VH-VL binders against q9p7v3. Designs and how they scored, part 1

All scores and structures are predictions.

Target 1, 220 residues: q9p7v3
Amino acid sequence: MNKSIFIQLQDQIDKEHSIREKLTAEVDLLDEKLRVLQLLLANCEQNLENQEEILEALEIIKSKTRGLAELASNFPYYKYNGVWDRSIQKVVYLYLLASWTGRLDKSLRPTYSLLSLSEVGQILQVPVFPEESTFHLSIEQYLHAVLSLCSELARQSVNSVISGNYHIPFEALNTIQKVHSSFQVLSLKNDSLRRHFDGLKYDLKRSEDVVYDLRIHKLV
Below, numbering starts at 1 at the first letter of every chain, in headers, positions and changes, except where a header shows other numbers; antibody chains aren't numbered by Kabat.
F, E and O stand for the ipSAE by ESMFold2-Fast, ESMFold2 and OpenDDE, each averaged over both directions (binder to target, target to binder). V2 = 0.75 x the mean of E and O + 0.25 x the DockQ between their complexes.
[cut] marks letters that were taken out.

## First folded at step 1 (VH-VL; framework fv_ofatumumab)

Design o2b
Fold by ESMFold2-Fast, scan of step 1:
Structure o2b (fold): chain C 220 residues (1-220), chain A 118 residues (1-118), chain B 107 residues (1-107)
Amino acid sequence: as target 1 above (220 residues)
Amino acid sequence: EVQLVESGGGLVQPGRSLRLSCAASGFTFDDYAMHWVRQAPGKGLEWVSTISWNSGYIGYADSVKGRFTISRDNAKKSLYLQMNSLRAEDTALYYCAKDTYPYYMDVWGQGTTVTVSS
Amino acid sequence: EIVLTQSPATLSLSPGERATLSCRASQSVSSYLAWYQQKPGQAPRLLIYDASNRATGIPARFSGSGSGTDFTLTISSLEPEDFAVYYCQQYDNWPYTFGQGTRLEIK
């Protein structure tokens, strides 16, 4: 119909594409550091050399997350949040894992507990429970991160027994049981989150089997 | 059958050190976390410290952090509490307690008395 | 830290009566709560763990109930040897904390 209308639409398409490219570039840089930290925490040892690398990776991830938040604050949250949603879930997950395993500081002292959503927000210096549609840590991102933590703890339980560390399975089971009980009382209205939660029963069984085998072996 | 025996308590002056020991028998010591719990005269129970079976995890009450050190010797079936920079507020009967996963205390020793005074 | 508040501070009853002791947590401890009995001059003895499970060798008259923040220890028919101090303890989170105790005394 009017040619100038199509030219305006093309201009808007180009602007949105440019915004998505800028956000994706920041996410890609964050993802690189998330991959590094995940590998360091997956093979977690009480080694000072590894701890220094972990602390450096945590600080870079915090800095990159803040940079992404600053960039994203210039654009509509719900239009572009899909660009960083999975990466921010992983940021939360790795901070939960680092806290649980005792890697957030030089003490090497595990918490064997969950950081709350508010505590993660304070550490990362990003808002939680906002009144406006601004960059924030969502409840859904936190819950996905908690479920990812349970899967990783079940995996590390098996590996710790193989390496001769028998304490980790007991703490992992305790955490997974508490998460499972807590999720049972939640009314989950998100399909992705409900599917992720359905996987928790396997992590629970895996963790229970490890502890059960360890107890029988030790008690006999 | 399961028994825990504390020793090492006594009268000590403020600012000095004291080392408590707990000898375990009747169970496989290296399978369980161990705890120190104290009780001031006429007061309730206060958790002091926990050590996992392999010393991989150690926790302390805020009131003793930096001053007390928990340790264990699995070969000797013994638990220790090194107490430095003692204060009058540390005066208490100190109990050694055996863990049962997930960290309730199923067996307790008779305790050893620590008195911090001039 | 999680604060445990026990009530009443003192409970005066006669042998044969039912005793009900309460323990309230400042935040949820799920079912990670234990009850201990301490007689004068003796070490504490585990009675109940995981809120409601009776420890080995503990008489059937002792029972525990509750979850989250509200917990109860019940002694269905008091024996003379039951007059002691009772403590609740949470092991849900660090630092582990005890209640201040309830003294059960003969009326």
Scores: ipSAE 0.000, ipTM 0.404, lowest interface PAE 17.6, mean pLDDT 84

